# Ledger of designs, part 3: VHH binders against Nicotine blue oxidoreductase (nboR)

Target 1, 204 residues: Nicotine blue oxidoreductase (nboR), of Paenarthrobacter nicotinovorans (Arthrobacter nicotinovorans) (q93nf6)
Amino acid sequence: MGDTDLPCVTGVLLAAGAGKRLGRGPKALLPYRGRTLVEDAAETMLVGGCHEVVIVLGANAQAVCARANLEPYRIVVNHDWSSGMGSSYLAGDAAAHTKNHILVALVDQPGLSVTTVGRLLVSHRPGRISSAAYSSLDSPRVLRRGHPMVIDAGLRPAVASTVSGDAGARVFLRQKPWLVDLIDCSDESTGEDVDTVEQMYRLL

## First folded at step 5 (VHH; framework vhh_enristomig)

Design s23 (from c11a with S108G)
Fold by ESMFold2-Fast, scan of step 5:
Structure s23 (fold): chain B 204 residues (1-204), chain A 126 residues (1-126)
Amino acid sequence: as target 1 above (204 residues)
Amino acid sequence: EVQLLESGGGEVQPGGSLRLSCAASGFTFSSYAISWYRQAPGKQREWVSTIYSGGSTNYAESVKGRFTISRDNAKNTLYLQMSSLRAEDTAVYYCAREDYGDYEGWFGDTYGMDVWGQGTLVTVKP
């Protein structure tokens, strides 16, 4: 698998948050499947087909590096993490080779699986954004955009411009919905995150 | 009492112009991004435009160059100046308060939209 045979994808794992709403320290270090969320998510991205994984840390980055085994991955510390997730995405984007697609994932989604990552990479089409999508019991025929998602190398500058311009990436997605392919991952996960103590059951 | 209240809707001819207003109360208006959405009969609600606390603006491709979003923070009011109106612009127009304080808000469809107005009807008739 050379860089001329298959599209190379850099995984960007966003793990810079302080976990303030949860109150259990950085979400990256939450216990999950015998290790930490950050270790599980990063390995899942790599095993699922990402050429490399860039982990964007911010809050308590030194403690995360000391307590989690992140040696197989590239670490980027976003010192502007408190300004919001967009700055963390931009830090990850800057670290990725310009030719590569980016698969962006959130550390607080315990339902990330090797199958979901592989499905997105296999389904990805040139010039598009491939988003994992989820249906609910209340609306089983309606797919809603979620994470992870693959941003085509050719779209990265436009996405980055939207993020850095006092706007989030979702504005780009809302402006150009025809560029987004929804990939049904409802059989693998609900797409839900862990943001409050009540939601910690999602780590089970 | 946190609320958004739209006004200014009505009937216009194709090619005409109309200005919508959205009055905000009960929160620090200047601190939030505020958006316009619209919903035509039998269709899902679609995003039209957003103006951020810093003054930056974004538009749906279908309205770019024809609609202008603006805000007056001293009056806690959002505006949508519509020009070159078409039959397909016929819809109920809503304003909505947005916040990007969470990871999901950067990529999700409806996350952060926590206050909606009642809507104002715009009808473009030949």
Scores: ipSAE 0.014, ipTM 0.334, lowest interface PAE 7.3, mean pLDDT 80

Design s24 (from c11a with S108A)
Fold by ESMFold2-Fast, scan of step 5:
Structure s24 (fold): chain B 204 residues (1-204), chain A 126 residues (1-126)
Amino acid sequence: as target 1 above (204 residues)
Amino acid sequence: EVQLLESGGGEVQPGGSLRLSCAASGFTFSSYAISWYRQAPGKQREWVSTIYSGGSTNYAESVKGRFTISRDNAKNTLYLQMSSLRAEDTAVYYCAREDYGDYEGWFADTYGMDVWGQGTLVTVKP
């Protein structure tokens, strides 16, 4: 056929946060390249090789749906977005077919690229978590785990169990680092997010 | 000036208790998850506990049930109440601000901890 036997992957775009530290409303609606961050990220995931994209909304979900063109994507509204960190991941995980791997991306990372998504999908190994990794300004020789990441279908139940409430996937990854493959994406992005007003230059 | 300052360390006997404090300044404390880490002599720094902006908490298995993390947003202060202390708890304890963004960033550690305190020494000595 015309494909490379890439893994069957559902993209899960986490876009439910209120932008609490930034104070500019939901980050999903931040202007980026003539549209919104949520539209740009979702298209990048789909074009990069995800078979489908599930967008998890929460804070101001009605406003996000009204202002952004999300028609090509599946929308999941997490009404519990404020009660526990990771609940949005669990909502996205529940929406994805159980046999699929999940590529998780964050709406507040403007450096997400088609190349980075494709690199992760091609590099992914069965039974592993493939994490984009970036060198920081303070540690240029050290790769740090970042986004996006591919969670193997077989590991999803174990990851979901550690995410319950506010635990977060970070606990799973910190406790089982031998399951994580770092995929260097420093040539595509710094891995930086937009979290505070001082960081808004990253949208330029 | 963005700062974290730990205090409250000292020497205690096994089974004793200590309360550590971390005073934050220069940022909106209530908007961030703040963690305790520790580093024993000759070992790597290890995570101990996190309290999230919403008040939820997580603990390393080795301290669960013995340590309690809490925060006072009005005072911009983080606490770690340590009880039933063991020789293995001997370490320099560090306060660290989590920089994984809002809820969307919670499972990555791209930059991880972006602000660290200077540390406070806890010695559990028989």
Scores: ipSAE 0.023, ipTM 0.369, lowest interface PAE 6.3, mean pLDDT 81

Design s25 (from c11a with S108E)
Fold by ESMFold2-Fast, scan of step 5:
Structure s25 (fold): chain B 204 residues (1-204), chain A 126 residues (1-126)
Amino acid sequence: as target 1 above (204 residues)
Amino acid sequence: EVQLLESGGGEVQPGGSLRLSCAASGFTFSSYAISWYRQAPGKQREWVSTIYSGGSTNYAESVKGRFTISRDNAKNTLYLQMSSLRAEDTAVYYCAREDYGDYEGWFEDTYGMDVWGQGTLVTVKP
């Protein structure tokens, strides 16, 4: 009976970008594994252990809702998406229950896996930020922070207070790196995104 | 050609002051946030300070109150005025251009940086 008082994890999927550099419409609708990136990422977050998934849309939100099957998820439309990714994070944060941890993921990372999500949730410690970490292709033995990240419920107000425009959680992470646990996920993905036409091979 | 070039590094005694400069070329300097990073021997590169296009600033807790970041958009130059220097400030200092593209700024301390300088060495001798 006490389990309902323990913090759950709300997945926040950031999918508001216009995909201007790629020129293929919103990244949320890019074809991936027989459906769209947004559908695949959101399902991966749920199956991986998130209690719920909030999808933050912005650019072409109406088209995304019309063409992707998002009925299992909660949709938040960020009308200020063009002011930067930080505003989309704040919209997702506001939609999540204050007692829940947030697992934040990016729609343009096709390497998001159920294993990575589960590993982060199992590894997460109270009062900390758990960041998926990946080896760089240029430095295969050096880990760098990536997505997804689990932000402890207790840290969310502090993280939110540092977020502005495009200066998202990285400002908080830079100021308080000792609060970050790197969780090695190099065996699941490179952590690479799809931002340009040359990176489209990552959808294969 | 987009470039950042640091200068002003050198040897200084504890408690001393030093001014670093970063000359930018090949882009509209005033439109970007520019950051200072440093890397001590055997350590990971760490963020020091950022100045945004609008003039607002952020500092790492270890340098707050001792370092001042500023910019001169007419000269395409970034500055870091360092005072009350300590042995632990010994590092190679880099300037870097912030790229606030879709989601890039969330990856890690250096991932959102698309242009880096070559660095300038600051040695604080105890």
Scores: ipSAE 0.019, ipTM 0.420, lowest interface PAE 6.8, mean pLDDT 81

Design s26 (from c11a with S108T)
Fold by ESMFold2-Fast, scan of step 5:
Structure s26 (fold): chain B 204 residues (1-204), chain A 126 residues (1-126)
Amino acid sequence: as target 1 above (204 residues)
Amino acid sequence: EVQLLESGGGEVQPGGSLRLSCAASGFTFSSYAISWYRQAPGKQREWVSTIYSGGSTNYAESVKGRFTISRDNAKNTLYLQMSSLRAEDTAVYYCAREDYGDYEGWFTDTYGMDVWGQGTLVTVKP
């Protein structure tokens, strides 16, 4: 068509976990940049180019909805969240229109940026999975798969069929590595998450 | 002091069988998912199989039906029983520990691997 249209992509933000290892309540409500991680991540996905953002909540969903401003987004409550993150992914997948690609992100990855989201959406190719990838100072020539990632609409049924409560999309990625395009995002983030008290410096 | 040590590699003919072992020390083996990976010359490491702390298993499509992963928690040992071996199975096989308590590790096989063994060579040739 000649205009600059991005693919129609539903952002799926996985925010259902209880944060039990961290012990500071749900990670979705951790303070970040003057608000909460869930608000920052969801806005970053929307501003970065997602057509819509579906937030998958589970643990403490009522408290998250009461304390965070989530009015611009679609909320899905996964009542089976305790069975594992795979169930939360499936809930988000089911909420997205079947024709849309999905950009999946984790709420506990504070380094998510508008630039990273936009780069994935621009780089995405039909029939593939586009994964943000990160190198470290210890291994600057080695890219490690991370989040966010874009799952092509055509691959979503196959990904959903292999998801388990413990392993998520990881099983599909391992079984079909030739379908994965690594998009270097090392200039934007380290890809690190916040899972323990020692890692809370990443919120700074 | 966390360690993984693979053994059992060697040369076999196509169609043959081989059993690899991985001895773990320095951590509570039964609490972790443990995986087998392999790396052929000039290629990146590829995932082969995982066994979770609860005993459930997953396999790469290329080995499904031919390889069986198992664990003996009393001996802190992981096994990979390989049958119907093919030339494309020739690789150095590595044992790796996974931490699924990490959010990122649920979707990324690289980030979840925090301990690797030294590897054991399997060569399939006539």
Scores: ipSAE 0.015, ipTM 0.379, lowest interface PAE 6.4, mean pLDDT 81

Design s27 (from c11a with D109E)
Fold by ESMFold2-Fast, scan of step 5:
Structure s27 (fold): chain B 204 residues (1-204), chain A 126 residues (1-126)
Amino acid sequence: as target 1 above (204 residues)
Amino acid sequence: EVQLLESGGGEVQPGGSLRLSCAASGFTFSSYAISWYRQAPGKQREWVSTIYSGGSTNYAESVKGRFTISRDNAKNTLYLQMSSLRAEDTAVYYCAREDYGDYEGWFSETYGMDVWGQGTLVTVKP
């Protein structure tokens, strides 16, 4: 190895949740496009330009590893996943080389596309956070911050320091909005997740 | 039927205290992060504080050390204890459910807020 001097992007796919509100087992294993959400999301991140993909598992990690084809990816099991979502991000952050930017994505967003990943990576500027952003039909000129998001290598320690238990990077983003570049991805997806049975139509 | 209902607002003198409540119904309250937001006349809505399902809390810098957020999962109720109130704390205070799913509320400020209360007015005047 030894080729880590140049800043690359490590994809961090957060897939540690139990899917308790949905009641269909771990969201990572939800059927999507002839495979599972975790396989689709991880491949999309690699094909879109991430140097590597770290998948953070937690709830039902053994079942996910047994049933999904995750051989191309690095698996990190967060044994403290039940303490809050912050611990899963920190596990993924710790697994990425310190010189790399992180593209963080959520397993429960089926709208993730190769185009969206590539657009974020191409648009990313040093010292910034590049967020996919989405408008709605009710407010077509208003962009809202969403996922995936690229966190510059230089900002990762500050983001990690803000994270606690259940808290995510949004606390950092609320405190320092001038560091965030919104990248319009409305043409690719709505940015919506699958969290309840009523939202499962988003997998269709 | 999914609903959040704020109460406890009113008029108070500078340096005074108020306790706001937010009653939740129609969902599993303990599974969600719940936030307080406020909106002063002529200004944009701003985040005040969040309490997560695991019990962790975060505060806007302007209220840190003066406000305390807490929850009672048995009563499906969220609280905001406000102390050392200032004129600039005058606003309508809103309770909002953060539909974080497993991860969504992590980065998206507005996206995860899918249920809002109607608000309760706090007026701080000498």
Scores: ipSAE 0.021, ipTM 0.371, lowest interface PAE 6.1, mean pLDDT 81

Design s28 (from c11a with T110E)
Fold by ESMFold2-Fast, scan of step 5:
Structure s28 (fold): chain B 204 residues (1-204), chain A 126 residues (1-126)
Amino acid sequence: as target 1 above (204 residues)
Amino acid sequence: EVQLLESGGGEVQPGGSLRLSCAASGFTFSSYAISWYRQAPGKQREWVSTIYSGGSTNYAESVKGRFTISRDNAKNTLYLQMSSLRAEDTAVYYCAREDYGDYEGWFSDEYGMDVWGQGTLVTVKP
């Protein structure tokens, strides 16, 4: 049985960006924990409870596939990656089975953990979006939306219809905040990304 | 210096109108999407509207049909024309520059904003 168990979820790892502000090649290939960010993130999603993981590549996809060990995962190359992150999400969404929820994660968040993934999957409710949320040092009782995020199978068409360019799913979330459950993950991570050279300390 | 500066706030009666301005300096204004946010005392900032570099716009459901966002790239200025104002529109209004570098801010309003103005208070008094 397992009617109250983890939902059937496809992990979608967004890894299509060029990393142009960092200037160190694609972020997917940044060294992390003895391998690459993309390998670590994808394994974390699988171990954390995702049924499968779809990795969306774009910029330098050939180099990423050649240098990272991605055999356990399904690879989708978004040829429109330069049009913005929304197109990468849509490519990942299209690859996932229509009955599955999607757990979407970003490759440049080194704080992604098995615990965070598991917590979101356990907490997820039908018809909702479950967002990892993080408090800041300036406002420790205030939760900010972040990644990863679980999008209920029933909401995926509406989210996809709203997604455009770099605006991403945040347009849908802004329009329908009552559909979002904030799941406190402040004990696992700050939710911070690696976008500039100064932020590379977050990989340590 | 990269800066956003709001003006135009004040007191208005329910059903009234008000026009907010946001003056931008220190960057190529026409290349960025710019948003309006608002914050009532003790609450989180709420997104109100965005205008993209190409002129497309988005609005929060609570303000659709009542507020109009616009920009004047020659003057490096963002506007919010507010009509049919309600008591619940009372807040400090902020303009913010959107920076969608790689994955930053794709699902989060706050992480997608790299420059904020100081705010201008709008009070709708019944």
Scores: ipSAE 0.050, ipTM 0.458, lowest interface PAE 5.7, mean pLDDT 82

Design s29 (from c11a with T110K)
Fold by ESMFold2-Fast, scan of step 5:
Structure s29 (fold): chain B 204 residues (1-204), chain A 126 residues (1-126)
Amino acid sequence: as target 1 above (204 residues)
Amino acid sequence: EVQLLESGGGEVQPGGSLRLSCAASGFTFSSYAISWYRQAPGKQREWVSTIYSGGSTNYAESVKGRFTISRDNAKNTLYLQMSSLRAEDTAVYYCAREDYGDYEGWFSDKYGMDVWGQGTLVTVKP
């Protein structure tokens, strides 16, 4: 394990997308806090308690590796990234040791924090999926499931078996919502991502 | 102009069948995942089914085995074949274009529909 107070967890950072909607190159390389989004997210996962971090790259993987300092992390290049993010998730899942839980995070969420990662790891229960949850802007009384998310080691095979190249693990969650524990992280972030130029204020 | 237009709703008896259609225009239909959602009177909108650009499909547990989603990319049309209809299937059915950004692997209901149809009413008479 390495830490008796926390589950042994492999962080899987999904960073394979091309950033086509934003038009500013790969989102992994967007400037954030004096470095890049991918560097910030990966370090946050490690510092927050992940035993190791696997970064799944795809689009522009060579440029990302050349420009970001990713030496502390394990890099997996998904050559089939254009078939959909499901394939990137499966590549990250395959790279993680089968006995470990997985904490999944997305590179385009600047609100990822050490506190949020730690809260999820401490809150995680065997046989469950622990999802960070955020208040909806449309309905502040309703918590929306978000990232990061901890998938119990025992559930990983079932999650992987339902993932298609188009769909990702969210299809498993839609089919089995009773397995999900919502962990309120509204005090840390809104759970928002950066997909368009107008949304770049979220990097501030 | 990007649009989705549902049709095929109506009244049916319990145990009956109905086919809904959704006509898409103004975008490359074959490149997007398209979903069916429904909203019953006094309830929140719920997801029913999704068909992805590659043709794979997913269903809510409540409709699995009874509903079949399909698409015709040449006609820019989405279908929902409904069978064994129940009173609890009474709802306005919406076609929606999935917008996952660059991360379709997202595991949350935060990923939204960026284009919605106007809806078509299905009433299953008790």
Scores: ipSAE 0.014, ipTM 0.351, lowest interface PAE 7.0, mean pLDDT 81

Design s30 (from c11a with T110Y Y111S)
Fold by ESMFold2-Fast, scan of step 5:
Formats: C-alpha cells, sequence, structure tokens
Structure s30 (fold): chain B 204 residues (1-204), chain A 126 residues (1-126)
C-alpha cells in the first residue's frame, strides 16, 4: 500500500575514478552540455524517476564537490577507491535503503537519457535485473548488456557478494543470465564510454 | 604482439576428459583476469569460466563441478580441465583477456573482452 506504481529505486552514480587512461583529471568533471558529466548524469537519473541519487566519489572528491553543483544529491566518498572499482559500487549499495532497488549508472557513459532511465524503471520486474542493452552498426542483430541497470532489492545481497574481492558484478550476471532482462536502448545511445582521448568525441 | 593461442581440443567420448591450454604472449599475463568461452554449432558464444589475477575462479552453472580453470603465471598459460564431458559440451573453445576499462568492465559485457584467441575445437560424440 505505501508503494508507487513504479519500482522504488535509489540511483547509484559511480564517479570515483581518476580517469588514468584518459589523463584529463576525474571523468566526473569532464565538460558536457554546458556543465559536467556528473551533474548531467545525476539530474538525468533523478528526472528519469529515481527517488534519490547517491553519487559515489573518490579520486579528487574535494575538487568534484567544489566545481560541480551536487546539492540535490547524496554524496558518498569512497576513500578506498584505488583498491578497485567494485569498492565504489559497494559503497553506493551500502548507502541505499535495503528495501530499494538500485539503478546503477556510470559517469563515463555520456549517452544516459531520461527516456532510458524511465524505460528501465517501467520495465523492471520483481526478482530480476533490468539492463539497458545496445546493438552496434557492425552487429545490429546482437544486443549487448550495458548501463544503466536496475538491480532488484532482493538480488542486491547476492550481487554485492560477487563484487567483493577481485570479482565484479559481471560475474553474477554471467552465472545467472536467466535473471537478466535486456531492455533495448539503441535508439537513445550507443552504450559507449569515454576511456581514451580518442573517444572524447562521444562528449559531443 | 599481444596474443592468446588455444590448444588441446579433439574428439572424445561422452564421460571422457580433455585439458585445454591457452598460451599468452605480449602482455603481463599475471595482471589480467582470463576467461574461457565456447561457441557451439549454430549458437551464440557463451561464457564458461574466469580466473582472476588474485586466483579467484567462477564457473557457468552448466560446467560447475565438471570443469576446473587454473593458471601458471610463470609459464603465461591458462588451463581448462574438462571432465564428465557431454554431447552438449561440443564447441569451439576460446580464451579471452578481460578488459577492466574503468567501471564498465565490472558490470557490462559490452567492453568485456579485448583480446581473443583463435579457438580450439572440442567434439564429444560416441
Amino acid sequence: as target 1 above (204 residues)
Amino acid sequence: EVQLLESGGGEVQPGGSLRLSCAASGFTFSSYAISWYRQAPGKQREWVSTIYSGGSTNYAESVKGRFTISRDNAKNTLYLQMSSLRAEDTAVYYCAREDYGDYEGWFSDYSGMDVWGQGTLVTVKP
């Protein structure tokens, strides 16, 4: 009776990386659409239907908070960000209420849209993982799992268990592919990230 | 030159065993997670097993308890010990280097594997 018609979802935006391969400082602060990637992504998650947004910062967290307007969001600083990418996910997971589903998104994937977020939330089914999926022009018949994805509240403990150590959430998804619903978002984005200087055209 | 090269495939009867090898060159083998994938005739490529740089292992449910992945960092070699083989295990087996490009590699298959071997055929038939 206290629930909405849509899943009660906490957005978790992973923005803790140093951008070492790119060499342009933290990816969270990369210019995008007149502001920063982190501001655009966080607002997109909130407007798209997340009840709240938790931003996980790490590398240069003080600079990110000083330069980006993050007042509407919950900030979690992962002081262990250099130990591995999974530690940032676990920090975000721990900050979310245990009853909520999590929509996890990456700050370095500029194709995140309000439509994609809304589509995932509307499509989400109890006990499942709803993953945005993308086809490429080179392989238009093949959908590949990408971000963002919605992890059902009931699956979060199992997912968190696979993220600990040197294994990532991808392992859980490979072990239990029947739990994953692919939601085609090829009309909104390519699903590509910005990891090298050559890929910065994706911010245009 | 960065390369992965599989060997050890062949014909085997149901219930038999085979050991596959994957020789790595051109990169620091010990620093990467390496996976086995397979592709059966007429089907899409599927994940079989992964061994991480720290030694942790994961298996697809269909092979768990029958297959064992291991690595020898001194020899830059990955192994897959297969036992209790079934007709459904018939496939070309590939080793692949896992790419952990920032956060994407932790959650997505999209950018997952950046180096693939050429494959080795395993045929299980009476």
Scores: ipSAE 0.016, ipTM 0.417, lowest interface PAE 5.8, mean pLDDT 81

Design s31 (from c11a with Y111W)
Fold by ESMFold2-Fast, scan of step 5:
Structure s31 (fold): chain B 204 residues (1-204), chain A 126 residues (1-126)
Amino acid sequence: as target 1 above (204 residues)
Amino acid sequence: EVQLLESGGGEVQPGGSLRLSCAASGFTFSSYAISWYRQAPGKQREWVSTIYSGGSTNYAESVKGRFTISRDNAKNTLYLQMSSLRAEDTAVYYCAREDYGDYEGWFSDTWGMDVWGQGTLVTVKP
């Protein structure tokens, strides 16, 4: 990328978890579309318009690097990954240039698409957080925020200051909902992740 | 069976106080962060407060200074002490267990909750 009309955005792909609840090794290495989830997600972010992609690894980082083709991306290893997702987000945030917006994505969300990434980047407004949003069958006209999200460069310090464990970013978003723009992506995905064996059908 | 069961709802006058309880069973209560949510008629479900396993707490701006969340790990029970109640506090109040394992729920409001209670109605009326 480098288009001056698009925000300069660093993609941060959170891929540090051990996949312990799933029991199939690190989620980053789960088979998906003829390769791995981490390769598919990172390429989707880059093709969708991110200037660069930082992949935050933790659990089994050496195995992930050995088995997945991550050469086009910047790798950050979070040695504190077991303390929670917040530490992985902070590692990714620290790796991104302070002037850039961040698009945050999770490796275990197979519904991530080039269209969703591009829609968020085009829709993003200065000083805001742009969140992909999804409706459910029990509330088809009600949008719930999900992943990925674009965090404006100007908001990153405030977000980072509230991040701790797995709950930090949620607290910021819950306390300041007026800063969040919901971008409807229900036509692309349900927003669901893969966390248990029962949810593996979502990789099909 | 893993369960959360709310109680303590009812009718109260503006300016009054009410204490909600949430009884947990089927899991190690002390190991989880537990939250209160509410849903007013015709509105989306909104987060009210969270208490973490270590005892730290967070509150929605609309309830800061008026509501207090607490837990009794020996009784496997969560509480919400509500004071200075207003008409806009009228809602069904839900207890929810938060699972912050791996990537579940970190940025999302809804998908991070793995167990919900049935709810208890609070009506603030003159």
Scores: ipSAE 0.016, ipTM 0.378, lowest interface PAE 6.0, mean pLDDT 81

Design s32 (from c11a with Y111H)
Fold by ESMFold2-Fast, scan of step 5:
Parts: structure tokens; sequence; C-alpha cells
Structure s32 (fold): chain B 204 residues (1-204), chain A 126 residues (1-126)
């Protein structure tokens, strides 16, 4: 006992961006804990309870595949990655079996942990979106939505229908906030990403 | 010197109308999606509306049919035409430049906004 059937979940790791603001090549290949961000994030999703992990690549996909060990994962190359984030999400969604929930994560968030993934999967309720949420020292009682998120299988078509080009899942979530459960992960991470050179301390 | 500056707030009676403006400077305004957010007393900041560089728009369910977002790229100005105002619309309204570079703001309501205005207060009272 202690093991219930966790939701059948496909992890979707969004790793298609070029890292233009950072200027260090694709973020997927940034050094992190003796390997790359993409390898660390994908393994964390799998170990945390995802049945499989789909990695969506785009910018420099050939270089990422050549330099990172992604053999355990399913790779989807989004050739239209430059049209916006929405196209990468849709490519990942299309690769996942329709019956499965999706846990979506971003490659540039070093705070992703096995504990956070497991907490989201255990907390997930049918027909809802479960979002990792984070408070700050300036607002310790205020939780803000972050990554990763679990999108219920039943909501995936509705989420996908609102995603277009640069319009991401954020539009759906803003329009239907009552469908979102905030799961406090402040004890594991700040939910911060790495977009500029000044933010590289977050890889520590 | 990238800036956003809101104006047009004030007191209005229920059922009234206000037009908010947001003047942008220091960047190529036409290339960015720009959003309106609001923060009511004692509540968290919430998204209201977005207009994309191509002109398409999205609205929060609570304001659909009542608010209209628009932009004038020649004037580097964003607008929010508010009609049928309700007491629950009382809030400080902020404009924010959306940076969809890489993964910024993908699932966050407020993070990934790289420039914010100072806000303009709208008070709806009888």
Amino acid sequence: as target 1 above (204 residues)
Amino acid sequence: EVQLLESGGGEVQPGGSLRLSCAASGFTFSSYAISWYRQAPGKQREWVSTIYSGGSTNYAESVKGRFTISRDNAKNTLYLQMSSLRAEDTAVYYCAREDYGDYEGWFSDTHGMDVWGQGTLVTVKP
C-alpha cells in the first residue's frame, strides 16, 4: 500500500527555443549538474512518475540530439518553432496518446524536482489543471501559477483549441481560472527560469 | 528608457464608460503583444485583455462584450474602452509588454512581462 495508480501521464518537455536573449546557444544544452538542462529535466519527469517523456525540439535540434543523451525519450522536432511557443505545445500534445494527461514542463526551469512532479501527479483531480505554484518572501501567502502543469486528458482538446502561434496555454488559463488547482511547491523551488546572463545563478 | 504610461482612470457610476490609454516609448511598439491587467483591493493581479502585434485580441471571461482593447501603432498607444462598468471592475489597471521570447510567460499570468506601467485607478461606485 502507498502506491495508488497514478494518472497515466505523458510528460511534454518544451525545449524548442533558440535562447536568443541569453546568447549561449539553445537552453536545452546549458550545463546543469554535470549534464544538460534537457537531460536533467527529462529524467526528473520520468522518475517523478510520467509514463513517458516527449521532448519537443526546434532550434538547433540536430545539435541537441548530437550532444545530449536523449535515447530514453521520444523526440518531436517542431520545424515551425520560430512561429511561436504555441506550435511547440501543439506538437507535443499531438504526440501524446489522447487518453493520457499531459504534464508540461519548460527546459529552462532548473527548479524542477522529482518531488514537485510527484506532488502534482498525486494531487491531480479529474477534469482540472494542476499547476505548480510559488510564493515569494515579499508575498508569502500569495501563490502564483508556474510550471510544471498537469492538464487533464478531458481538457486537452479545449486547451489545444485556444493555442495559436504566440498565444499559449496561458490564454486558456486566464479565461478559465476556476479550472486551475494551485499546488504549493515553494518548499522545492522559486519557479524561476533562466533567460538572461544575470539569471544564470539559478543553475546553481 | 523603455516605458509604459497609463492614463484615463477616474471615478464613474455603475453602467458608465471609461477609455484607458497606455503610451509606450523606447521600443518598437508594433512588434509586441501588449496586455491590460488589473488589481482590485485585497486581491491578486489578474489579466484582463491582450492585443497581439498582428491585431488579434483575447479577453478575460469577466470582461468579454464589455471591454474592447485596441492599438494605434502610429501613436505607440494601447487603449482599453470600458463600457457597462460594474462595482467589481474597481481596480488599478496596468499595461504590460508581453515578451514571448523563448519560454517567458508561457503559463504565468504576470511573469514573462518585461515592462510594466505604473497603473491608473478606476473606481466604480454609485
Scores: ipSAE 0.016, ipTM 0.410, lowest interface PAE 6.2, mean pLDDT 81

Design s33 (from c11a with Y111R)
Fold by ESMFold2-Fast, scan of step 5:
Structure s33 (fold): chain B 204 residues (1-204), chain A 126 residues (1-126)
Amino acid sequence: as target 1 above (204 residues)
Amino acid sequence: EVQLLESGGGEVQPGGSLRLSCAASGFTFSSYAISWYRQAPGKQREWVSTIYSGGSTNYAESVKGRFTISRDNAKNTLYLQMSSLRAEDTAVYYCAREDYGDYEGWFSDTRGMDVWGQGTLVTVKP
């Protein structure tokens, strides 16, 4: 934790969405484990080994800041959040020092754990992207790329260039799959998110 | 009833050209990004190209400059114009509708695809 000779990793927590599909207000404020999703995710990233955590807010940013305890973290408000999630990633990337790796996490993934974050940071190799990966019962031999993921400092400019406009980080990952290391986290979670009312059982 | 249906596959010689089509029905085609994927024998399915609702396009490095993706929103049809075909392009080609959810669709490949076609075989051999 914090040794000056160790690689620095900035956590970027994407929490700018309005939660339109779910219809329960901003996902950042959904109740989870006695607090909110945004508080749980941010603390998990910090405790798991991120040097700092940048939380990117957008929709209802004032309400999120007023109702969640975010004092230990850096807050970036993306005023262009409605243009798409890519703009939120770029805002978080711009807030991180250029020398740092970024660990990107999503606020709507309740399965994020300290163990998963630590495993990704320990497994990370220079010049690569380390992605949490999950198998399913119907495909136990196949690992599917998920979140969080660590983007090496040297790859951040290239990733940012593909996120601009209507293309997401997915384009970079598809174009350069040989740069991606899949880190099996199936023992920690399913990697599933909360997008609809039907999926709210994942907060239990 | 949401459906994607590919056509236009066949056998072609190296250096040849072929145009694939994907007919969409049951949804507002113009509002979605649509992609082409392919799967060669014994290999995993790989992404080839995407065209977004706004008209922007992206290509896998292996096909950039040789393949062109386009759409006709009036006909609810997606195209892939393939040129300078190589033996390595031999695969079943699939059309897929991109689902860009709030966050997952930007980073996860398997969670971004919600409708797949049945595929059309392209064989490149001398």
Scores: ipSAE 0.016, ipTM 0.358, lowest interface PAE 6.1, mean pLDDT 81

